# Designs tried in a protein design chat: VH-VL binders against a6uvu3. Part 3

Target 1, 145 residues: a6uvu3
Amino acid sequence: MDKRITLIGSKIAKTGNEFIYCGVLEECSECRFKKICHDGLIVGKRYRIVSVRSAKHPCIAYGDGVKVIEVEPSNNFTILIESKKALEGLTLSHSDIQCNNILCKYYNLCHSEGMPEKYKIMELHEKIKCPKGNSLIKATVSTIN

## First folded at step 1 (VH-VL)

Design b6 (framework fv_daclizumab)
Fold by ESMFold2-Fast, scan of step 1:
Structure b6 (fold): chain C 145 residues (1-145), chain A 119 residues (1-119), chain B 106 residues (1-106)
Amino acid sequence: as target 1 above (145 residues)
Amino acid sequence: QVQLVQSGAEVKKPGSSVKVSCKASGGTFSSYAMSWVRQAPGQGLEWIGGIIPIFGTAEYNQKFKDKATITADESTNTAYMELSSLRSEDTAVYYCARSDYRGLFYDYWGQGTLVTVSS
Amino acid sequence: DIQMTQSPSTLSASVGDRVTITCSASSSVSYMHWYQQKPGKAPKLLIYDASSLESGVPARFSGSGSGTEFTLTISSLQPDDFATYYCQQYNSYPYTFGQGTKVEVK
């Protein structure tokens, strides 16, 4: 739908990468690029980078500078699912993995915010080593329209 | 109401350079993309490149990378395209066109500038 | 580069006819637009994002399609519609146009 132009850190600026927009920082108050960088983006929403311009621009929030990117809203989520249920093209009902280890580096992928009730498995990635012994695989999933 | 007004027709000799201007009025200039598109006699449209004035850096069709220079002057709301090392095949009408930064493409066009390259 | 190919290159039609123009992309695109150009004039936006009608454009114009195949339809051709029509992709640099379809009086 709505394709937008924004800026993001040079190290992250790659076509296909996704990010969650976190809002305006106080450091941005006097930035010449503030309007084009932030206007029209929804806090907490996920965006996918569809193109990247080559030039770097200075940014107080990014030491290595920022690049101009074009983004579109993303309905995709990267999550961990039980390997037993992992089949590309399969539609699943969402349920969080039962685990209270909030210090685990995979916690957010097991307990994703804003997941729809149903999603479709688009792509399977690597299996991960779960400290609790669960058999888990990383997956890209999409909302059902 | 946005209006794009381009400079007048030019006749140039092979090997020379030409600089075409496009002055915007009404609406915002700095945060919108300004592109240059050419059309040779009896042919279709070809994208040369574009600039978002607030960033100051242009993007080019690779075919024109070493031939075209696109700039903008925010104080006068004017975009420029300079074409160097002119050849007869550069004879064309050159259009400037504005696009919304959020993906509305070429909603406003200049009237066109005819550049003729001949001896 | 994404190549845009239109069909037909020229069509002859009468007032009141339904006219259909097809645009094929060499790879999948989602940001595709249609322009109308009359002799001696700059192009004018008709349809953006495959199917959205630009403000001020008559309802007889419509667009459809996705992926690599797109269509512009004029439901009942009027005298003001004899022109050349161009499709364009806005997915990646360089932005590319189809070769154009000339709609002529029969």
Scores: ipSAE 0.015, ipTM 0.598, lowest interface PAE 6.4, mean pLDDT 83

Design b7 (framework fv_daclizumab)
Fold by ESMFold2-Fast, scan of step 1:
Structure b7 (fold): chain C 145 residues (1-145), chain A 122 residues (1-122), chain B 106 residues (1-106)
Amino acid sequence: as target 1 above (145 residues)
Amino acid sequence: QVQLVQSGAEVKKPGSSVKVSCKASGYTFTSYYMHWVRQAPGQGLEWIGYINPSGGSTEYNQKFKDKATITADESTNTAYMELSSLRSEDTAVYYCARESYDILTGYYMDVWGQGTLVTVSS
Amino acid sequence: DIQMTQSPSTLSASVGDRVTITCSASSSVSYMHWYQQKPGKAPKLLIYDASSLESGVPARFSGSGSGTEFTLTISSLQPDDFATYYCQQYNSYPYTFGQGTKVEVK
């Protein structure tokens, strides 16, 4: 519905690839491309790359530069869910994992911002080892609109 | 300087296929997306799809995804669109158009081919 | 799909007239372009990104608008300007055009 232009690392700028938008970096405060790169994107939301431009542009955050891409919102999220609830095709109500370890590399997947009240499990991936002992599996989920 | 030259008019029978060409000159072919747009007699413009000649990735209007196949040949700087299973409703002028862009102002079709009339008749 | 509706569909005008064509989108768009088409010819880009004048296009052409309402203005119509004009949204697939506005002699 909404064609959005942004910039992403040239090595990952491929049609069909998806990414989760992570927000503005401190280094972006003086960047002339800040508006076109970040405007209108929602932190924690997954986007699908629908086209890629060949030209490279310099970027402090990406050593190989960035390319202009067109994205559209993907209703798919990659999150961690309890293994006991993990069945492809199942619709679940969202509940946060009870954990305050903000230094965990999986923290953002366990505490995804903008998570809808309900989601459908589309694909199951690998199980992860949780430092707190939770039995978790990585999953691609879809919104219920 | 920049020019898009399309193949000549075609008259086809229902059920047949046609392949229209669009030869680019005056610019680096692989640096710009190429779009295809149709216009039925006396009607407006309809977007069909595009190709990125660098790598060959395509996007289609869902209305035309089972009708049109867009390809590009880097060695000859030529884009193609093939229409299959032709019906009388496919009678139209088909245009190729180059997509230009500037990072600050977005994307637009700045140069158009002259058009190819495809007539489907019994 | 985003539907683009132009008003009027046909406009009769005289040389020297100020001509205004409106384009309405069924949902908000950020990229809107205007094309001119003369009988038997391919469309020609006039204005991109709502208000940017394409190189080589006379200054009497201007565009304005945002969101769902866009306007193409010809400040002093010339004989060369009798043509059909199309707006196009370039925001989401499929890219869609208005139905066209034919500017013809009174």
Scores: ipSAE 0.016, ipTM 0.557, lowest interface PAE 5.6, mean pLDDT 84

Design b8 (framework fv_daclizumab)
Fold by ESMFold2-Fast, scan of step 1:
Structure b8 (fold): chain C 145 residues (1-145), chain A 124 residues (1-124), chain B 106 residues (1-106)
Amino acid sequence: as target 1 above (145 residues)
Amino acid sequence: QVQLVQSGAEVKKPGSSVKVSCKASGYTFTSYYMHWVRQAPGQGLEWIGYINPSGGSTEYNQKFKDKATITADESTNTAYMELSSLRSEDTAVYYCARVDRSGYYLGEYYFDYWGQGTLVTVSS
Amino acid sequence: DIQMTQSPSTLSASVGDRVTITCSASSSVSYMHWYQQKPGKAPKLLIYDASSLESGVPARFSGSGSGTEFTLTISSLQPDDFATYYCQQYNSYPYTFGQGTKVEVK
């Protein structure tokens, strides 16, 4: 795979974790790590952390500091979908669950910014008890573009 | 260096209102949710609500929905909480605290930095 | 609302003691955190997501548990650890804290 080295907040710098690259922050324009943090990453693309280095570095964008991580583009990632639409092997078009509870612990899995137009369901996991009553299921999906 | 600096102590009469500020520095203001939590003297912590400074969306503890109004000013990197119709039981230290929105993809959301607190005393 | 109940409410201990504080949720929770508060100060994050140690927090602090029962342990109490500890759930609105456990000098 095409592995890249970057920096992210120390608290989220764990092998297996995923994130969507959001671009260069204003505060990073004068940062000594600008090249390593941002070079070669695509805005809106999801990445998976494959390794984390132990050293912690100061960063104005992250008060608790940042760690060097090795990432690869995430072709497989976890989302929540409506149980009635969930069947392994199906290709679905991205469709948002109607919900404005942005701090719900499931919000990031229900509404994935940077989702491709289409994705394939690879594996179904556990059903989720949604605070708003939606019948949801956790799924591992893959990009097809 | 991350800092959340709150406005100074206030002494208010019953029925009045008060607006507490929380000025953020050392990070991208719009990348973190700002929450408000209170603590009455000798008591525990109570969550009031939060604001997403990016777009201004808010959520409140139902207990405080008619009491608190949370706002944010991106031009000054400052979050505000206004308390209306003050009563003696609103006497408390009010804290602002941030939550990293990037952690939500991982289920890791917690109050990593807190303001120093603002004591609001409601006395006749 | 999810009620968080801590036990004990007050704990008397000596330096070097192993201290255990429990937190019970009225409903199953997946996300919960522990905070330390010293008199006149804002709370400080100790443990997030039940068992992850916050950066800069001494290794003598540890968290465990899942579902409705969670535990904060201090393996060898130090003078700096006399404080009030709060658990907090982030599972659903409104976000709630336990009533606090005060760790006092024996």
Scores: ipSAE 0.000, ipTM 0.497, lowest interface PAE 16.7, mean pLDDT 79

Design b9 (framework fv_daclizumab)
Fold by ESMFold2-Fast, scan of step 1:
Structure b9 (fold): chain C 145 residues (1-145), chain A 121 residues (1-121), chain B 106 residues (1-106)
Amino acid sequence: as target 1 above (145 residues)
Amino acid sequence: QVQLVQSGAEVKKPGSSVKVSCKASGYTFTSYYMHWVRQAPGQGLEWIGYINPSGGSTEYNQKFKDKATITADESTNTAYMELSSLRSEDTAVYYCAREDYGDYRWYFDLWGQGTLVTVSS
Amino acid sequence: DIQMTQSPSTLSASVGDRVTITCSASSSVSYMHWYQQKPGKAPKLLIYDASSLESGVPARFSGSGSGTEFTLTISSLQPDDFATYYCQQYNSYPYTFGQGTKVEVK
């Protein structure tokens, strides 16, 4: 049901840790583990690691290798928001970022599907350099309805 | 014919080492992980570790980390498990077993016949 | 380490009996398997992922459970079923087995 198997970097693969799924890399198209890594995960959604298997696998994206993990969704999403609207604890109404640059590495975080009409900012992360010049910051948000 | 064939029984003295082999045939050796499991006389199963023959990455049960060394030779489709500093408590049947990790078959579907290692003075 | 504890350690049964074996994990597991071992032989996979029957295994074997409590059931025991049964967790390192349940002739 809600629990999924995926692969993540060995350094991050610890029971209890949460991470944000950011989508698939092009290099993964021919990977034998592509279905395990990516199937059923929602871009921008936060997942909690509930178990970690000890095996390391080679990975183009992670120099220290990856481990198999089981995850369950948290009620949190990771999105990009305008820096001027970014204040922890603030409740925002969802506003789509108007951009058609589908080749941008941040496109999926700007256009995350399944976002609720309102959300609360839980935590602010790093600022993102937008190719289109927007001042954006990565944020973890929680659904409130 | 898909099978795992292990080397024959060994009798070793305390303090010596032993190297058990497991030869795979009938499938692509590098597409499956190879695990090692032991069973002392009259006792249950104990997992030692495994190797991914594609690249040689290994994982060990912490209890065996300073004791066991698992290797694989792709040219002969053979996995090996070496135990050092043998003690009488290491007397057991040692099994190799394969796992199809990439195809989500995360269980031991094929086992070797076992190798009895006896440690006696 | 996750400990797998089986109950009973030994049971005596007759052909035709329904046999139930329990396996308890010290913490929640999503991946566990059941193996059968006959004297002098390597273990053989019976059930994977708690309830999926391995191909070639008779339908009288079934598995159920989730979280920390799992059960292996043999309906109508056959002579070929007198063996030792082991559960195994596949959630985290080290991979661990239960101590085994020996099903012997009554």
Scores: ipSAE 0.005, ipTM 0.519, lowest interface PAE 12.0, mean pLDDT 81

Design c1 (framework fv_barzolvolimab)
Fold by ESMFold2-Fast, scan of step 1:
Parts: sequence; C-alpha cells; structure tokens
Structure c1 (fold): chain C 145 residues (1-145), chain A 123 residues (1-123), chain B 107 residues (1-107)
Amino acid sequence: as target 1 above (145 residues)
Amino acid sequence: QVQLVQSGAEVKKPGASVKLSCKASGYTFTSYDINWVRQAPGKGLEWIARINPNSGNTYYNEKFKGRATLTADKSTSTAYMQLSSLRSEDTAVYFCAREGYYYGSGSYAFDIWGQGTTVTVSS
Amino acid sequence: DIVMTQSPSSLSASVGDRVTITCKASQDISNYVAWYQQKPGKAPKALIYAASSLQSGVPDRFTGSGSGTDFTLTISSLQPEDFADYFCQQYNSYPLTFGGGTKVEIK
C-alpha cells in the first residue's frame, strides 16, 4: 500500500513536494471530500507527491481550492541544517535550531516535524538567507532507523 | 462540543513536581497545537510552552526550559504538562489552550481554553 | 522577547460607553495580535485574532485595529457582561507574550 490518492491545496500540489499528514480538521467534518482527502493516510507520516491532476475543486480548508494527487510514503525529506554540519554522507543527531520566529517562511524546514533521532545527509542544496542570521543550508536527508 | 477539560487542583511542597492533564473532545486532537499558560493570583498571563500533539514536537519559554515537560497521548486525546522543582512562585492557575495552524487555519489565536487547574506550592 | 505594553491598567465606565484599550509591541509584529476577555474565576475567551478579525460567536461591538507596533481593542457600547479583564497577545515570535491586562469595571 505504497501509493495513495488524496486531495491537497492547489498551491502545494506539485510533483516532488512533501508534506506531513496532520489529520482531519473539524471544519472538514461535513466536507464531501473528507473521505477522499484523508482516507488511508497515517497521521504523522511524511508523504511525497508523485503526480498531480489538473482539475481544481473547492474546499473549505484551502482558499485556492484543491487538486487530486497521488502520494507515496517518504523516508527522504528536505530540512535546513547548520552549514558547519553540512557534509554529504554524514549522519547527524537531530537538534532543533533555536529560533523564535514561528511565522518565518523557513520555520517548518528549520523545525521539521516527524524528524527521527538520527538522519543521514543525502544531498546538499542552496544556502538560504536566514532572517536571524544563522548560516543554514537546504539538505535532503534520510532516516536510518 | 469542542472543549478542553483539565485535571483537579493540586497542593505541593517546594521541590516537588506536578503533572497536569488537559483532555480534548469534539475535534481532531492532532490537528491543533496545545499551549500551556499560567496566571499567578491577581496577575497577568504567562506563556509556558506549546506541543504539536501529532508529532510530539515542543517549544518552551526559556524561563521554564528544563523544568517543564510537555507530552500528548493521541489514544486518549490528552495533553500533559509536568513542572518540576516547584517553588512558591509557581503558585498559579495553569491553563491549556488550543491553537489552530494546520492546513491553512491561520488563526493562531487560542480559541478554546481549559477551565484551569490551581496549583498551590506551600511549605 | 517582545514586550507588550497595555494601557490603561484599569478603567471604570458606564453601560453604553465606548471603551478603548491599547497595546504597544516593542518591535514590529505585523498583524499577529489576539485579544482575550477574562471574567473573574474563568478561563480567558478569544475575542479577536490577526489584529482585526472577530472570533466566531463574539458580539460585533468588539473591534480590533492596528498593525506593526500599535494595536487597539474597542467596545462600542459597553454591556454589563463586559465587566472583565482584557489581554492582548502577540503570536509573531516565541516566546508568546501577553500584555499586562486592563481591568474594565462597569460603573
């Protein structure tokens, strides 16, 4: 049961994007798409979008509507790490970056939910400009447990 | 109906620890963060910490880091706060409160509050 | 930490009066401000979020305004049930911080 079909917000419905399934909002309890949006997904598990269908559908949880997507469970995910720790192939113990800017566009990459205790750096990407001045680089990492 | 129900009053001695509960009902527990806030007698509100009940991820006010520990039990839809090394200054009413942020909720205000648990630290 | 300075600390007003409470942030917090009402012996109740958005079920006599560093809560026609303490809160940055509170006494 590797692949699932679900609905997600149009703005994030792009092949290659990842998300953590967070469960059903109470606002969706009477939504006609509740079953298709949330059925078969495991709360707290990370998924990668592998295909996106073109049609948009209205949804109370997403102002720009939703699209049908196909997802797979993901053991690889993107996070921000300190540049001094950024070496491909290195295994790191997870430690959150001490940052109090919860509304920063990078906050979820700095404080990624569902992080295992240890992860391996698979690929390094671009450095980002941190509003707090931290030296951070975007990385694809993999769970090793 | 959406509500948070907190455990009963506690009386503790200095140096003890206390564990408070906050039971959620009427909504999907894992979709909203739970925050803990205290209020000393006749004083204002002070934020302690937040937990994401889906992931277990926490964020603590530095003032309480090392003394406060937040946990959540998905099977019972219950959040917990343990506060250790209690002092007389910890005498307060402790509230849990729901903060919406998942899937574009965008509110971030504490829209549902528990009734509060009075903790008295006396020698 | 962002400091929220709330004024006045207390006020007395008659039923039907317009009441204004202000809150000043020590740095720019955009519109990430909530307002809460707390009645004696009760938990706080959310009134306003995002500086100006009325929480569901709250009477429209309550209005919030402001952005950046200066914020205001207004009660257009004070009712007996509005006897309470009022608190502002910023949720722009951790740690989340509250104003010192304003006690509104009716008559």
Scores: ipSAE 0.000, ipTM 0.499, lowest interface PAE 17.2, mean pLDDT 78

Design c10 (framework fv_barzolvolimab)
Fold by ESMFold2-Fast, scan of step 1:
Formats: C-alpha cells, structure tokens, sequence
Structure c10 (fold): chain C 145 residues (1-145), chain A 122 residues (1-122), chain B 107 residues (1-107)
C-alpha cells in the first residue's frame, strides 16, 4: 500500500490537509519519534493526511505536540498560480512567483516544493487577494502523466 | 482483521539454535514494527528486540545482543527471530507483537501472536 | 534499565469487588505505561495505554491512573471474565520492561 504512518504538529493534523516533507530538523535528533516522523518519507514530496489519531505526544519541534497521522502521496496538489495563466486542462511549466514574504498565509501555496517541471491544471477555485498585488487564483494541479 | 500467527513448539538441546516465525495478515506488513517478547514459566514478560520490516532496521535488548537475530521477509509478510547458543534459562513462550506506530521508539503492543513454546533440555 | 515493581503479586476477590493493582517505576516515565490482561495459555491483551487511555473494545470498568513513577489499574466491579493475570509495561525508553504481574483469583 502507498499509505504511510507518521507524526505532524497537532494544530495541522487534520484529514485532508497536505504538506511537503522537508527532511529531518536538528531539533528532531532528541525526539523519540525520529523514526516514525521521518522513516519512509521522501524529501520534497507532497503528502495528504487521510486519518488522524486522537492522542497527543510531546515533540521538541512542535510546542503544541504531535499526532500520529496516516498519509498518502499526493498526485494532485493545491497551488496558487497567476490568473492570466489559469485555464482548466492547460499544461504549464512550474515557476514559483517572486516573493520573500514568508509570513504570508499563502506562502506555501505560492512556493510549492516537490513540484515537477510540468503540471496540468485540473480545477480552478477562488481568486485570492495577494498582499504584494499579484493576481492569483487557487488551483488543483496534477503531476500524473 | 489483524493477525499474527506463530510457528509451532520447539524442543532443543543446550548449545543449539532455534528460528521462530511470525506471519502477519490483515494490515500492511511494512507499516508496523514487529517486537519479540518472551515469558519464562512463572516469570514476567521480557522484551527481546524489534524490527522495522520496511528497511530491516533492528534494535536489540543488550541482554540478547549477539544471540538474537531478527529478520523479515516482505514477500511472505513473515518476521523471524533466531536465538543461538541456547541455555536452559531460554525455556519460555516467545511472542511476536505489533507496534502501532511502526517507527515510534518505543511503544506498547496492540496485537500479539499466540506464542511459541521453546523448551531447552538435555 | 527501568524497573517496574508491581504489587500485589496475587489477590483474591469476589464478583462485584473493586480491585486495585499498583505499578511503580524506578525512575520518571511520564505517562508511558500500558496495562495488559493475560489468561492461561493465551497471549496478553492490551487494556490501557498512556497510563489512563482505554483501549478500544475494553469495558469501562477498567481504569488507569497515575503519572511519573506511580501508576494504578482499577477494576471498579469485578466480573467473572476478569479473573486473570495483569501486567504493567513502561514504554518511556528501551529496553521495554514489564511488571512482575498480578494474579487475580476467585476468593
């Protein structure tokens, strides 16, 4: 099966949420969960949470603790793209928008790690207001070919 | 339904080796750790070692290092424990058990095999 | 190694009794304690984990409590099927260690 068990911060441990695995942090070297947190995950790959266990566990990297989650690789990603490039069914070359505002709530959607060079727009969602004035729209894209 | 089915009883002489099996079903074998625990007659439970079937990574109780060897066969969803240089004190029921979080070190055991009796006598 | 001292080693009780079993760790283990029930010729069955969390499918007459070094398993109203051996286990650190067990017998 493609499903994996791992741990993630309790505040973001919700079924349906996606994340990009970024590798082992130095803080995790003391964590008893090091193997479960990181074993079997590929750096830069996107995963979708399919189930969440209720128990909280302590973790140095997450002040509010972590929960056990079941994940699967995500072949469909949610990203933000420029509205003028947004057409369902169109295949585009991946290019992150130029932005250094890491505190923006949309930062991870604008700067998607683990994206292949080409992706297909599967579905367009709502247009968002960009603090830097870019005209952006939320889209579900596919890397399956 | 999650099940762990262990091999049958073994009778060995001192100095021999024994290899026990634990066949898993009802879940993805590579997602959960397999632990080995023994129980001598009239005594408590004693943890031996664990294996991650995905990568073959093992962790042994210091008392059993050098004598116990854990392996796993992904194609048959079967874990093995070999114990060498057997002594009369190794007479016990040996259990395999699952670790719910596979990589969490350590955790409690949600599912257990039925146990294999190993008797070491001359 | 963390030593788990379980008491009493045996007790006699009647159906309907409240039974309390105690487990003491040789050093702090927070709440990383599980309790198991074992019947003759059978494998252990998990009852409680994280000191106080009830395992799915286990009757609510079983309760666990404690933190740090002192832990208890309580059976609020003993039933015929509860006559068995009970073991505590710490999973704070390797090697995993178990208590010596408590045999709950009919009076």
Amino acid sequence: as target 1 above (145 residues)
Amino acid sequence: QVQLVQSGAEVKKPGASVKLSCKASGYTFTDYYINWVRQAPGKGLEWIARINPSGGSTYYNEKFKGRATLTADKSTSTAYMQLSSLRSEDTAVYFCATDLYRGYEPYYFDYWGQGTTVTVSS
Amino acid sequence: DIVMTQSPSSLSASVGDRVTITCKASQGIRNYVAWYQQKPGKAPKALIYAASSLQSGVPDRFTGSGSGTDFTLTISSLQPEDFADYFCQQYNSYPLTFGGGTKVEIK
Scores: ipSAE 0.000, ipTM 0.481, lowest interface PAE 18.4, mean pLDDT 79

Design c2 (framework fv_barzolvolimab)
Fold by ESMFold2-Fast, scan of step 1:
Structure c2 (fold): chain C 145 residues (1-145), chain A 121 residues (1-121), chain B 107 residues (1-107)
Amino acid sequence: as target 1 above (145 residues)
Amino acid sequence: QVQLVQSGAEVKKPGASVKLSCKASGYTFTSYDINWVRQAPGKGLEWIARINPNSGNTYYNEKFKGRATLTADKSTSTAYMQLSSLRSEDTAVYFCARHEGRYSWDYFDYWGQGTTVTVSS
Amino acid sequence: DIVMTQSPSSLSASVGDRVTITCKASQDISNYVAWYQQKPGKAPKALIYAASSLQSGVPDRFTGSGSGTDFTLTISSLQPEDFADYFCQQYNSYPLTFGGGTKVEIK
């Protein structure tokens, strides 16, 4: 089963829209919808909205509320990798960057959950300024060869 | 260096269509959404629409839905906006601008230089 | 649509003055506000995002503050190159909307 239910801002909750899942905010820890919003979603992975339900729900992140959506994963997702290992078309074994800075806005891209054992680099993007001085580059990777 | 380079000035008659281009360089084109924003002479900024260049998915301001059409060509790293049924009120400078997905959401860190469109008869 | 009300529409100040520009949203937008500078004949340039974060390369005399519905851009010591129009933008909800702009004239 590749389709999942989640919640997203009501203004952007349109069939066909895509987003990258970025993980949970601390404010979400006590939310009754946390399991629906976050279970089964992989940080850094791209999802496409395939259906939108009409009801609106309150949300801390969106002033106009959120709607229930059904999503399917894109076969690609975005992560940060060391620049020296970044070559388009290369298949790599996943290895996490060693860093404990959970307050970094890039933390979830460096420490993406649910990474497959191997992935293929589809496309290289911009270099990221790392607070710890690591030479990192944003990449779209695929679980499918 | 990140650059968005837009096509040259256009002069059109009422009822015509115009197609503007925005060529990206210095970054991976498919990683950033491209937005279109216009500015009429002496007026403020008005958001028209956005496109995800990787998927081709678009989102339009209701005021322009049906008249504006966004497309993107990955092979040339170029985004396009076609605006149809032109009126004198469409006379403006049209900008393309990029944003980075969920991390920046929808603020614009780099802008094109703008294309002046004049609609007159 | 979220309406962004920006004030003042114009102001004049001397080099070295502290300048404040205010932006009010018609509904709660948390911290999803950006500020732009636009010089005559040029495209806008990002100054501030997330209400208070400085865009890379922007001088630290530019400061953003506020949350919810009330936001302020401050220039702590106005320089000649700061003559420009300034705009706020909300990106909490679609359609994206901008303030009406503030023209800053250096006397």
Scores: ipSAE 0.000, ipTM 0.479, lowest interface PAE 18.1, mean pLDDT 78

Design c3 (framework fv_barzolvolimab)
Fold by ESMFold2-Fast, scan of step 1:
Structure c3 (fold): chain C 145 residues (1-145), chain A 122 residues (1-122), chain B 107 residues (1-107)
Amino acid sequence: as target 1 above (145 residues)
Amino acid sequence: QVQLVQSGAEVKKPGASVKLSCKASGYTFTSYDINWVRQAPGKGLEWIARINPNSGNTYYNEKFKGRATLTADKSTSTAYMQLSSLRSEDTAVYFCARGSRFLEWSYYMDVWGQGTTVTVSS
Amino acid sequence: DIVMTQSPSSLSASVGDRVTITCKASQDISNYVAWYQQKPGKAPKALIYAASSLQSGVPDRFTGSGSGTDFTLTISSLQPEDFADYFCQQYNSYPLTFGGGTKVEIK
């Protein structure tokens, strides 16, 4: 229900991106944007970016700067799964993809923190060109509680 | 005040195992990864592994895979590292360190424990 | 593994001097570099992250710069408490790796 305005790193500040709010860094106590960045977000909850403002601002927590974003709670997760396991409506057990490249633009979709043991594939999207040659497809999944 | 407090010094024989602890306070334990790093006497820093305390998910440096085991206890805000099959070259100071994971930003270590000295000798 | 080559391994300086330490990565790591200070018998202390961002509470005489493969830590006016070991660290790829360290000692 609630849409919140916050700040996030410029590189990930894109409409449709999701993130898990991990709490306030110690450094953010000194940040002039602390109230905007963290007000109303729940630790451990996943949010989806619904709009991004164009201006970039300096921030102690982000060396590449931050942008103002509008977020809403996410009821589903976007992840990458192996194409051979990708069938809409199928329930899968989570399996880790071994990958060392934390700068890959797909890293967080391959290694989503807090992934449940099982999830249901709700929708399949585009196939991803993996730098390591894995056959991956982007999927919207629903967690099974 | 953010703090990591580590267990006391250990002296072990070759072939033994050691289990070190790292108690966190002053922040939400489950919101940050805990890294383990060692430093042999007079030498540089070597990264061993990390754990996400919320999920239990770990990543190990291949050099330590199969010998190091990371765990975390949410109820006590304590991370553990067990190192098995100890050799003399495992003699080092072992540090735990908090890794920033805020909003998908990660892996520089902003808060460090004081270190635990592990000596492996016959 | 990404190799971080740090230079010099040691240097001698006087209070008030400008000190420069460099770190070279074996492959492009963008700006995912941190710098740490370590005093004898103590844990490392974070100084810089994201190549150029100053850690909260660290004096502004410490500056980091660089991107890609070449990185620099500069201390603009060395103070008595700055005589220590300094380490760079990449966090672009696993395993996380450190430079060999630079000892900054008094002349």
Scores: ipSAE 0.000, ipTM 0.538, lowest interface PAE 12.9, mean pLDDT 79

Design c4 (framework fv_barzolvolimab)
Fold by ESMFold2-Fast, scan of step 1:
Structure c4 (fold): chain C 145 residues (1-145), chain A 124 residues (1-124), chain B 107 residues (1-107)
Amino acid sequence: as target 1 above (145 residues)
Amino acid sequence: QVQLVQSGAEVKKPGASVKLSCKASGYTFTSYDINWVRQAPGKGLEWIARINPNSGNTYYNEKFKGRATLTADKSTSTAYMQLSSLRSEDTAVYFCARLGEYSSSWYRGAFDIWGQGTTVTVSS
Amino acid sequence: DIVMTQSPSSLSASVGDRVTITCKASQDISNYVAWYQQKPGKAPKALIYAASSLQSGVPDRFTGSGSGTDFTLTISSLQPEDFADYFCQQYNSYPLTFGGGTKVEIK
């Protein structure tokens, strides 16, 4: 996997965070950081932040500014799955859990936007305490497409 | 250019159904949730529902659950909202809007791109 | 449902004035507030997200502030193009809800 440098909002620029690259905004056409921020990233691909630099820079898309980050493509990523479906080596079809608790610290792991139609369970981790009572376990999964 | 373009005005009788379209261009359609919001003449904004165009997953405001149906067509980058059992109180401008901004979560943020709106008039 | 109470419902101002609009949430919503501007016959335009972050392309005379339950939108020096309706919105939880709006009219 190739490591790349980009810029992202300072509030979300934390090592370990993942995001889906959504492409260039129209407002970015005149930005001096456009090339470093966007070049080399593939639209719709999931990336993991592996390093964050301390300096903040102005950005028209982020009111609190942006930080330089180093990212790598995420072929393996962490999600929450139903415990009854959790078996290492199993290939699953993605299905979303219906939940309106957008404040939950696990919300992004439950509702991962970068999920392929099918994924393989690589490793099972700890069960989480779901505020809504769902039986969920953390898993590292791999895309097979 | 990033934009959402909505279908034209509709005039319906009470009890009818209407299906509105919202065509996306200039961005990856499947990467952003599409929300539907309405505004009655001279009134404020009211949120109806959202759809994830990639998964087809929806969430409805309870007030509209059972009457509103959201769908999305990836091949044409078009989102749809059907509203059934129309009443005079459904007379409004209906907007589609993208949930945008780089956020700390997939579903938190402002509506950064809006369609121009579709006027729906329900009268006898 | 979270109720967003916006005030005032209308105000009259002159070019160059400082304009302040407030929004109160019925429960703690942290900083999950957006502000929109709407001109007659047009779709709303995002101004502020996360209570205080300026949306791309929006003039810096627009400032958002607040956290918890009390939020403010300020226009530091009103311009002719700023005569419009303004709405706050919470995105803390579903259903998403908007304030009742504030009409900013020319004096």
Scores: ipSAE 0.000, ipTM 0.509, lowest interface PAE 17.7, mean pLDDT 79

